# Ledger of designs, part 40: VH-VL binders against b7j9k3

Target 1, 255 residues: b7j9k3
Amino acid sequence: MTTEPGDRAWVLHHYPYGDTSLIVELFTRTQGRLGVLAKGARRARSALARIEAGRPLWVRWLGRGELPVLAQAEELGPFLPLNPLQNLSLFYVNELLLRLTQRRDPFPDLFQVYEETIDALCSEPGEGWYLRRFERRLLENLGWAPDLAHCAECGRSPDAASSEHWLYQAAHGVFCRAHAPDAAVAIEAAALVWLRGAMQTRSMPVWNSSLRRCLEQELLVHLGGRPLESRRLLTAYLRRTQPAMTIQKREEHSE
Key: E = the ipSAE of ESMFold2; O = the ipSAE of OpenDDE; V2 = 0.75 times the mean of E and O plus 0.25 times the DockQ between their complexes.

## First folded at step 17 (VH-VL; framework fv_tislelizumab)

Design r4 (at its last look DockQ between E and O 0.58; V2 from the best seeds 0.00; counts 0 for: pae O 3.6 > 2)
Fold by ESMFold2, look of step 17:
Structure r4 (fold): chain C 255 residues (1-255), chain A 121 residues (1-121), chain B 107 residues (1-107)
Amino acid sequence: as target 1 above (255 residues)
Amino acid sequence: QVQLQESGPGLVKPSETLSLTCTVSGGSISDYYWHWIRQPPGKGLEWIGVIYYSGSTYYNPSLKSRVTISKDTSKNQVSLKLSSVTAADTAVYYCAREDYEGSYLEYFDYWGQGTTVTVSS
Amino acid sequence: DIVMTQSPDSLAVSLGERATINCKSSQYVSDYVAWYQQKPGQPPKLLINWASTRESGVPDRFSGSGYGTDFTLTISSLQAEDVAVYYCQQYWSTPYTFGQGTKLEIK
C-alpha cells in the first residue's frame, strides 16, 4: 500500500468564500500556481493547517477542474513573525507571481528562487538585494529578460570595472552612451554585470536604487502599465522609514 | 556651502555656437552629476542634459545633435555648447546639481543663478 | 516624452489660507516627482522630492502627495514669501520633464 505524493507549496493569497471556507492561491513545486478551495478552513476546529503566506505547506488536492478542493494542508515550518517591511516585501513578491504567472504552469527554477527569496527577506535588513534578484529571475523564467550583455545597437559589452554609465530601456534592452535611446534610465555598468550573475551579496549593492527603477520599469511592461498595490504600499513605507540609504559612495581617486 | 554661477556671452548670433560655463565654488564637481536646464522668457523649464563625474553624458533627444556638455576638474567648471542656434534658443540657462547618494536621482537640489542668452537675428 | 500637466495655471490665495496645486503625468511615474519653487528673478529651488519628502530647510507648511499619475503640492497656510511659480518634474524616465508651472499670487 502506497501513499499518493503531496506537494510542497506556499500561500500567495487567500480570501473568504462562503461562511467557513477560503479560496487559496498556492505556488506549488510541481504544478506552479494553483487555485484551490479550502473547505472549512475558517472553522474553529479545521483539519487544515492555518492558511498563511510566508510559511511552507505540504498540500494535497482533489479534482481536475479550475478550482480543486484542498484535501490536506500540513505545516512544514514554524510561523515566524515578520516586521512590517518583511510583510510588505512578501506581499510584493506574491503579487508579482499572482499578476505575471498562469495557473498550472510549472516553474521549478522560479520555485527555488522564491524559497531563497523568502529565506533572505526573513534574515536580511532593509529592502535588500534579494528583491532585485527575484525580479530579475522572474523575468528570466518567464522569457521576458532583456539581453544585458550587449548594447542593442553596437554589441559592446558593459565592463564591471568601468565608471561609464549605460542606458536601460524597458522592453528594448541596454545601450552604451554612444547609442543612447530617446527614453531610458541611467544605470552603472557594474549593476548590469551584477544582474547577469548570481546576484548575491552580504550588503546592499551600491546601485540598488538604479536596479529598482530599471526592474520596476521592465516589470511594468508586462503588467500592462498597471502597477501593483503592494509596490505602492512598499514604496510608501520605505519613503516614511528609510528616505535615504547608507551605501558606499562610488568614486575614482585622482592620481 | 556649494554655489553655482553661470557665465558666458549674453548675445549670440544665429547659426553660431553658444558657449556657457558653470563655475562651482564651495565644493568639488568630481562627486556629483551636473545638469543644464533652460527657460525661455516667460516660459517653463526644459532639461538639456547631464554630465556624470566620469565624463559620460546624456542629452535631451530634442537637442542632442547640437549639444555638448563637458567639464574641467582643474577649474571646477562644467560647460555647455549649443551649436547652430536660432531665436528659439533664447532663454535663461541654468546649471544644476543632482544630489547623488549612490543612485541616479535626476532631481536637482542646487541651481545656479542663471545666465540670459539672447539669439539675435 | 512624459508630459506633466499642472492645474491651475495660476491661483490667488489669501494669506494664511490653503493653496493646492495639482500635477498629472501622461503615464505612470511611480513617486518619481519633484516640486520646485521659483520666486520672481530667482532660480528654481527644490521643495519636495519623491512626491512627498520635504527637502532640508523647507517649511512644514509645504507638503506633497500622490503616486502613479496624480500629484499634489499643498501649502497649508500661505505666507507672503510663497509668491512664486511652482513646477513639478518627473524623473521616472528621460527626458526629464517639467510641468508648465503654476503662478501663485496673494489675493
Scores: ipSAE 0.561, ipTM 0.799, lowest interface PAE 2.3, mean pLDDT 85
Fold by OpenDDE, look of step 17:
Structure r4 (fold): chain C 255 residues (1-255), chain A 121 residues (1-121), chain B 107 residues (1-107)
Amino acid sequence: as target 1 above (255 residues)
Amino acid sequence: QVQLQESGPGLVKPSETLSLTCTVSGGSISDYYWHWIRQPPGKGLEWIGVIYYSGSTYYNPSLKSRVTISKDTSKNQVSLKLSSVTAADTAVYYCAREDYEGSYLEYFDYWGQGTTVTVSS
Amino acid sequence: DIVMTQSPDSLAVSLGERATINCKSSQYVSDYVAWYQQKPGQPPKLLINWASTRESGVPDRFSGSGYGTDFTLTISSLQAEDVAVYYCQQYWSTPYTFGQGTKLEIK
């Protein structure tokens, strides 16, 4: 049995396997999504009982198959209690990776974005910009991100200084108003510029709805038309806890 | 409390231009998005278009070539122009305010009483 | 365009009984759905937004549910003042579209 050198990993999900073991889905820097068999992890005194989502690990594994054995798991940080919103956000991000990535397909850049997303959801609970960033980066890394720099018909580019609205359509990208399709999501030019950029700063709250809709419909295409339950729950939670008035006040303060 | 009131000619001849005005009271039109919706007699509702606080507009593709929406902040009014009207344009026309909850959340919390427009020779 | 299809076209329900109106979208619209009540000679009145959130002042007997493509408006106990035409609307994509309406009457 060949031993892998080890990697930084996050737990995405785990399932029971037999009476004493777990199958653990990990997201790693160098291996991408990695499924491992954690033998004895369900035993009461197991050192592996600490495998939980939202905590970084150093892991080593044995074997080259689809399900190598977890040989080592070391905690790289403490458990932090998460509120319901943070938990839902984490669940959502993890489900995206589970549903849209293949095992043993590494995305080092996306791994970094994932870590940054976890940090952001902990430090800025209730914000949505980091989720939109993750969604966009996920699509980009998978090669599915549509061009946001040019009208799909005429090649005209959105100008962030312009207040004009553009139209987004899943799988096709963006359209200027002159070439708008019959059904599309309206979005400000500046929002598109943000979305195709480095996204190092938070988006404007006023863009939240349009950005969410654009990315949701794009992801839905790749999810085979089967939406995520986590997204439904997260969206419902946000609607209840972040009323329009709160958004308005934040926008006014940001201007 | 915000109030919307549509006004227009009531009767328009075929091929002419329908002009309507929505007068807003109890609030500034500059702070919201304003929509026009119409309802033919005994039928459902059709979205016509919107004007945003920036002055940008977006129209239903089915009417885009004939529709112009504008606003006059000095008068606190929003206007609709529909050119080349036919009998199919006979309807009650409503102006409505978009509830402000971020960008493009276009459900309507305030409506005018509507104004009836009949296209007839 | 996204087509919103309501069912039934008309509904007669006895006072105090439950009324259920369905709305199906031709495409995924998440929870970007609103419900309106329209009485004769009046403009539509907003009842529900985000598929399930009651507008301020709307009685508790009105409720909305659904996510994705299938949506439902329910009146738990029909009152005389609830006689009206009800419309669903999606605001997921432009052009924003309404259902054809459901006429609710007292049996």
Scores: ipSAE 0.058, ipTM 0.675, lowest interface PAE 3.6, mean pLDDT 89
ESMFold2 (binder alone), look of step 17: mean pLDDT 89; pTM 0.907

Design r5 (at its last look DockQ between E and O 0.48; V2 from the best seeds 0.00; counts 0 for: pae O 12.7 > 2)
Fold by OpenDDE, look of step 17:
Structure r5 (fold): chain C 255 residues (1-255), chain A 121 residues (1-121), chain B 107 residues (1-107)
Amino acid sequence: as target 1 above (255 residues)
Amino acid sequence: QVQLQESGPGLVKPSETLSLTCTVSGGSISDYYWHWIRQPPGKGLEWIGVIYYSGSTYYNPSLKSRVTISKDTSKNQVSLKLSSVTAADTAVYYCARVDYEGTYLEYFDYWGQGTTVTVSS
Amino acid sequence: DIVMTQSPDSLAVSLGERATINCKSSQYVSDYLAWYQQKPGQPPKLLINWASTRESGVPDRFSGSGYGTDFTLTISSLQAEDVAVYYCQQYWSTPYTFGQGTKLEIK
């Protein structure tokens, strides 16, 4: 049995396997999404019982193939108590990775963004900019991100200094108003400039809705038209706890 | 309390330009998005277009070539112009408001009473 | 354009009984869905936004449900004042579009 080198990993999800084992989906820096068999993890006194989403691990695994055996799992940080919003946001990010990435396809840059997203999720609960950043970076890493720098028809570029609205259409990218297609999502020029940039600073809260709609459409294309359960739950939670008007007012005053 | 009141000619001849005005009272037009929506007799609702707080406009593609929406802050009015009208443009025309929140959440919370426009020779 | 299709076109329900109106979008619209009530000679009145959130002042007997492409407006106990045409509307993308309307009458 070949021993693989260790790697930093996050637990995305785990499934029962037999009476005493788990299949664990990990997101690792060097291996990308990695499925492992955690033997005995379901036993009451198992050292592997600490496998939970939202906690970074150092992992080692044995064997080759689609499901190597988890040989080592060490905590790299404590369990953090997450509120419902934080849990749902984590669930959402993890579900995206599970649905859209293939195993053994590493994305080191995306891994960094993932960690930053978790940090932001913990430090800025209720915000949406870091989720939008993750979504965009995911699409970019997968090679699916449309060009946001040019109108797909005329090549004109959005200007952040302009208050002009642009139109976003999934799979096609952005259009200026003169070339707006049917069934497009309106978005501020400055929001597009942010979205195609480094996104190292938070977006303006007032862009949250339009950014969400644009990226949701784009992701849905790649999800085969099957929406995410996590997104449904998250949206429902936000709506229930923060009515639309309250959210909008908060966004406006946060500018 | 905000009030919206549409006004227009009532009757317009084919090929002419329909001009409507929405007069707003109880609030400044600069704080909201303003939409025009029409409803042919006995039919459903059709979104015509919107003017944003920035002055930017977006129109229904089906009407884009014929529609112009503008606003006059000094008069607290929003205007609709529809050129080259035909019988198909006969409808009740509504102006509607969306609160300005810097987003595009565009469900319509305030409506005018509507103004009937008949296109006939 | 996103096509909104309501069903049925007309509905007759007895007083005190449940009325159900369906709305289907030709494309995914998440929960960016509103319901309106329109009485004769009046403009539409907003009842529900975000697919299931009642507008202020709307009676509890009105409820909205659905997500994605299929939506439902329910009146749990029909009242005489509920006689109207009801419209769904998506505001997911432009141009914003309405259903063809459902005429609700008392049986």
Scores: ipSAE 0.000, ipTM 0.473, lowest interface PAE 12.7, mean pLDDT 88
Fold by ESMFold2, look of step 17:
Structure r5 (fold): chain C 255 residues (1-255), chain A 121 residues (1-121), chain B 107 residues (1-107)
Amino acid sequence: as target 1 above (255 residues)
Amino acid sequence: QVQLQESGPGLVKPSETLSLTCTVSGGSISDYYWHWIRQPPGKGLEWIGVIYYSGSTYYNPSLKSRVTISKDTSKNQVSLKLSSVTAADTAVYYCARVDYEGTYLEYFDYWGQGTTVTVSS
Amino acid sequence: DIVMTQSPDSLAVSLGERATINCKSSQYVSDYLAWYQQKPGQPPKLLINWASTRESGVPDRFSGSGYGTDFTLTISSLQAEDVAVYYCQQYWSTPYTFGQGTKLEIK
C-alpha cells in the first residue's frame, strides 16, 4: 500500500457510501482538493475523528489513485458550533472550491487564505470583507483575476482617494470613465485599490455591493450554467435577517 | 420632501435636439448621482443613462451617439440632450435617483413626475 | 442586453385573492432585481429591491422571491388600490433593462 505523509486538511463535503463509510472531499495543504474513502466512519465505534465541514484535521491516506482510503484523521482542535450565518458562509466558500478546483491541484496560498477565511467567519458578524477576499484570491490562484491596476484601454491607474467611478466588465478587466465599454458596471476606485492590497478591514466597506456584483460576475464566467445554491441561501438569509443594516440611505429633511 | 421636476419644450420637430432639465429642490444634486429613463406612450421603460458624482456619464449603447447628460451644481439641475430626434423618441421622460451614497445601486427609489415630449412635424 | 420577460402580460384577480406575476431574465442576474408599480399618469414606484426586500412604506401583502433568472412578485390579498402595471428591472449589468409590464386588474 502506498501512503502519503500526514497533512493538514479541512473537510469541504461528505456523503454516505455503503452502510458504514463516507466519501469525503478534503482541502489539503499539500495536495489541494482530495477525495478519500473513509471506511467505517459511520460506525458507532469509529477510530476516525468526526468528519465534518469546518473542522481542521491531520490526515493520512493510502493509495495514489483517484479515491485513496483515509487511514488516519485526527482533530486539530475542539469542535466549535457555527450559527446559521457562519454555516451558510462556510457552505459558500466550500462550494466555490468544489465547483472551481480540480482534485490533486495544490494551491498553498489559497489554503492559507481558506484558513484565514474560516477564522474570520467565526469571529466576524454578517457577510464581510473576508468573503470578498476569498473570492478575489480564488480567482488569482486559478489564473482568472483581471489586472485591476490599469485601465484595459489606456493604462491609467485607479486612485483610492478619488470619488471617480470605474467600470468593471467581467472577463475583460477595468476601464477608466473615458473608455467605458458596453455591458459594464460602475465600481469605486477605492474598491479596486482594496482588491489589489491585503484586503483586510474590520468593517464592511460601503462599496460591498459593487465588489459583490463584480466578483460574482467574474466567478460566473467559470461556473457555467449552474448557479451556486450556497450563494442563493446565504443571500436569502441576509435579506431576511439584516435588511436595515445592509442598506444605508442618505437622510433628507422633510417640509 | 425633495422635489424633482422635469421641464422641456413638449413638442420638438424631427431632426432637432430635444433638451430637458430636471430641477431639484429640497436637496443638493451633488449628494446623489442621476439617471434619465423614458417611457413611450403605452409602452415600457427604457434606461437612457447616468451622470455620476464626478460629472462623468454612461449611456445606453442604443442611444449613446445622440445623448448628452450634464449637470449644473449652482442651479441644482440635471439636463438631458437628445440629438437628431424622430417619432420614436416621443415619450415621457423621467429623471431618477437612488437614495444611497458611497456605492452604486441602480434600483430607482425616487422619480420625478415626468415630462411629455412629442416629436412631430 | 439582458431581456426581462414578464408573464402574464395581463392578469385579472378577484379582490382578496392572491396575484402572482413572473419575471424571467435572459441571463443570470443574481438577486439584482427590482419591482415597480405604476398607476396611470404617475411615475413608477419602487416596491421591491434585491428581489425580495420591500421598500419602506410598501404593504406586507407585497412580496418578492427568486434568484438568478426566475423571479416572482406576489400580492397575497389583492386590494382595489393595487390595480396598476407592474414592471421588473434588472440592475446586474448595463444597460439596465425593464420587463414589458404586467397589467393587473380586478376580476
Scores: ipSAE 0.771, ipTM 0.875, lowest interface PAE 1.0, mean pLDDT 86
ESMFold2 (binder alone), look of step 17: mean pLDDT 89; pTM 0.907

Design r6 (at its last look DockQ between E and O 0.54; V2 from the best seeds 0.00; counts 0 for: pae O 13.6 > 2)
Fold by OpenDDE, look of step 17:
Structure r6 (fold): chain C 255 residues (1-255), chain A 121 residues (1-121), chain B 107 residues (1-107)
Amino acid sequence: as target 1 above (255 residues)
Amino acid sequence: QVQLQESGPGLVKPSETLSLTCTVSGGSISDYYWHWIRQPPGKGLEWIGVIYYSGSTYYNPSLKSRVTISKDTSKNQVSLKLSSVTAADTAVYYCARVDYEGSYLEYFDYWGQGTTVTVSS
Amino acid sequence: DIVMTQSPDSLAVSLGERATINCKSSQYVNDYVAWYQQKPGQPPKLLINWASTRESGVPDRFSGSGYGTDFTLTISSLQAEDVAVYYCQQYWSTPYTFGQGTKLEIK
């Protein structure tokens, strides 16, 4: 049985396997999404009982194939007490990876963005810019991100100094007003410039709703038209905690 | 309390340009997105277009070539122009407000009473 | 354009009974759906936003539900003042589009 080298990993999800084991979906730097069999992880005294989403691990695994055996799992940080909103955001990010990535397809840059997203989620709870960044980077890494630098019809570029609105259409990219398609999401030129850039700083709160809608449409195409459970739950949570107008304003400013 | 009041000619001849004005009281037009929506007699609602606080506009593609929306902050008015009208343009025309603090695309929480426009020879 | 299709086109319900109006979108619209009530000679009045949130001042008997493509407006106990045409609307993308309307009458 071949022993693989160790890797930094995050737990995305785990499933019961038999009476005493778990299948664990990991996101690793060098292997991408990696499914492992954690034997005995469900036993009361198992050292592997600490496998939870949102905690970084150092992992080693044995064997080749789709489901190698987890040989080692060491904690690289403490469990963080997350509030419901933070938990839902983590669930959302993890669900995107589970649904849109294939196992053994590494994305080292995306892995870094993932870690940064988790950090931002913890340090800036209630904000949404880092989720939009993750969504865009995910699409880029998967080769699915449309061009945001040019009108798909005329090649005109959005100018960040301009206050004009552009139109975003999933799978097609952006359009200037002169060439707007029949159905699209309106978005500020400056928001598009942010979205296609490094996104190292937070976006303007006023862009949050438009950015969210644009990226949601794009992701939905690749999700086969099946919406995310995490997003549904997050929307429901926000609706319960705030009035609609407040939610909208809060989403514009914080999510 | 904000109030919206549409005004127009009531009757317009075919091929002419329809001009309507929405006069806003109780608030500044600069703080909101302003939409025009119309309703033919006995029919449903059709969105015409929007003018953003930045002055940018977007129109329903079905009407884009004939529609112009503008605003005059000094008069606190939003205007609609629809060129080359036909009988199909006969409708009640409404102006509506969307809070600028919300999404660019929004539901309509404030409506004018509407103004009836009939296109006839 | 996103097409919003209401059903039924018209319905008659007895006073105190439940009225149900459905709206289906041709595309995914999340919860970006609003419902309006329109009485003769008046502009539409916003009842529900975000698919299920009642607007301020709207009676509790009005409720909205749905997510994705299928939406429902329910009046739990029909009152005389509820006679009107009701419209669903999506604001997920431009152009904004409305359902064709549902005429609600008292049986």
Scores: ipSAE 0.000, ipTM 0.486, lowest interface PAE 13.6, mean pLDDT 88
Fold by ESMFold2, look of step 17:
Structure r6 (fold): chain C 255 residues (1-255), chain A 121 residues (1-121), chain B 107 residues (1-107)
Amino acid sequence: as target 1 above (255 residues)
Amino acid sequence: QVQLQESGPGLVKPSETLSLTCTVSGGSISDYYWHWIRQPPGKGLEWIGVIYYSGSTYYNPSLKSRVTISKDTSKNQVSLKLSSVTAADTAVYYCARVDYEGSYLEYFDYWGQGTTVTVSS
Amino acid sequence: DIVMTQSPDSLAVSLGERATINCKSSQYVNDYVAWYQQKPGQPPKLLINWASTRESGVPDRFSGSGYGTDFTLTISSLQAEDVAVYYCQQYWSTPYTFGQGTKLEIK
């Protein structure tokens, strides 16, 4: 039905079910993450035959149970093939949602960020600033984002104009130098201020590596000590294909 | 070619302060962060601490109350002071730097020759 | 503290044969692992960074692998000059820590 209610959604993951069907994990605008049964989706003439990750869809489903049946799936906009790095980045973003969100739990702000992340991912290779923004917004939406505005011990605030470094400890927040905990890592004050803002940049921030380490450590706390397969694959790809563009040494080390 | 050379006393009495200097030649200390690492005789390596571009320092918690790392740009030197030493502080002391710029990724690709310090009553 | 545990503590390998040294971290460290070679009277020399990336000037017979908690340094064809103590190091979280070392000898 053209006039019937539906929802905008993205495919996070799917896997075969039986001979002709798929089980599909969707991220929907109004219902959050939703698992559906796509009956006959692997048949050649199925209206559901084009359900793949990275395709925005208009979907309708039937049933109120844990695994409703997907009734319609219409492609929204063009599908553009992704290169391997873009696919691994998409896999990473999708795996974060699959591991850290519950079905039927709406996150309208996160849905907006997800769409912006996928758009940015298509124009930027690798682990860029947009992945750091997604990671931070995910933690914020789930109520796990630490307070970055105040030292966890004394309440002092980082100053983006200061060259003073701060200390980041997953699950415990940030600390000024006077209150450094035993196990922590250094992070730029500017990076902490960036994480509190819009998280947009015209170029890769010089401190993106510091952000990556800190956010990975924070996410690992919430993953129950089980790291993401996508993180492993993405890291291996970056080290294999573009190590010089990922890490830059000073000129004198070329000798 | 950048060269790192540690210097300081070979013998220090218990309860006194150990003071070491790392002199850098062929390059400037201003653009790098500098580490101190020690190795007791016949044992493994222990990270002591770091001084960053900004002059900010971070120390191994096991030593934090006794350690000061500083730098003197005019002499192109990085210094380590360790107070209230005991026999457990007997080790070869190394200064080291990280070549990578733009993040706190701390594997050590330049090491000094090391200087031996013995703490003996 | 993240404990880095090497195995074995010592290893004797015939010239031209493969040597394998393992390093296990007490918690997840992604690929933030380096390997060092240290000969008597010398400072450590960086061999491998990022678990698997050879430092400039390091022979191709040295390779590293691993991710997460389990890491391996492999010397594919042992040479006489490879006799040394080898250390792994994590740089995932402070304090940065080293393994206890593995002494490699020719059998």
Scores: ipSAE 0.359, ipTM 0.744, lowest interface PAE 4.4, mean pLDDT 84
ESMFold2 (binder alone), look of step 17: mean pLDDT 89; pTM 0.909

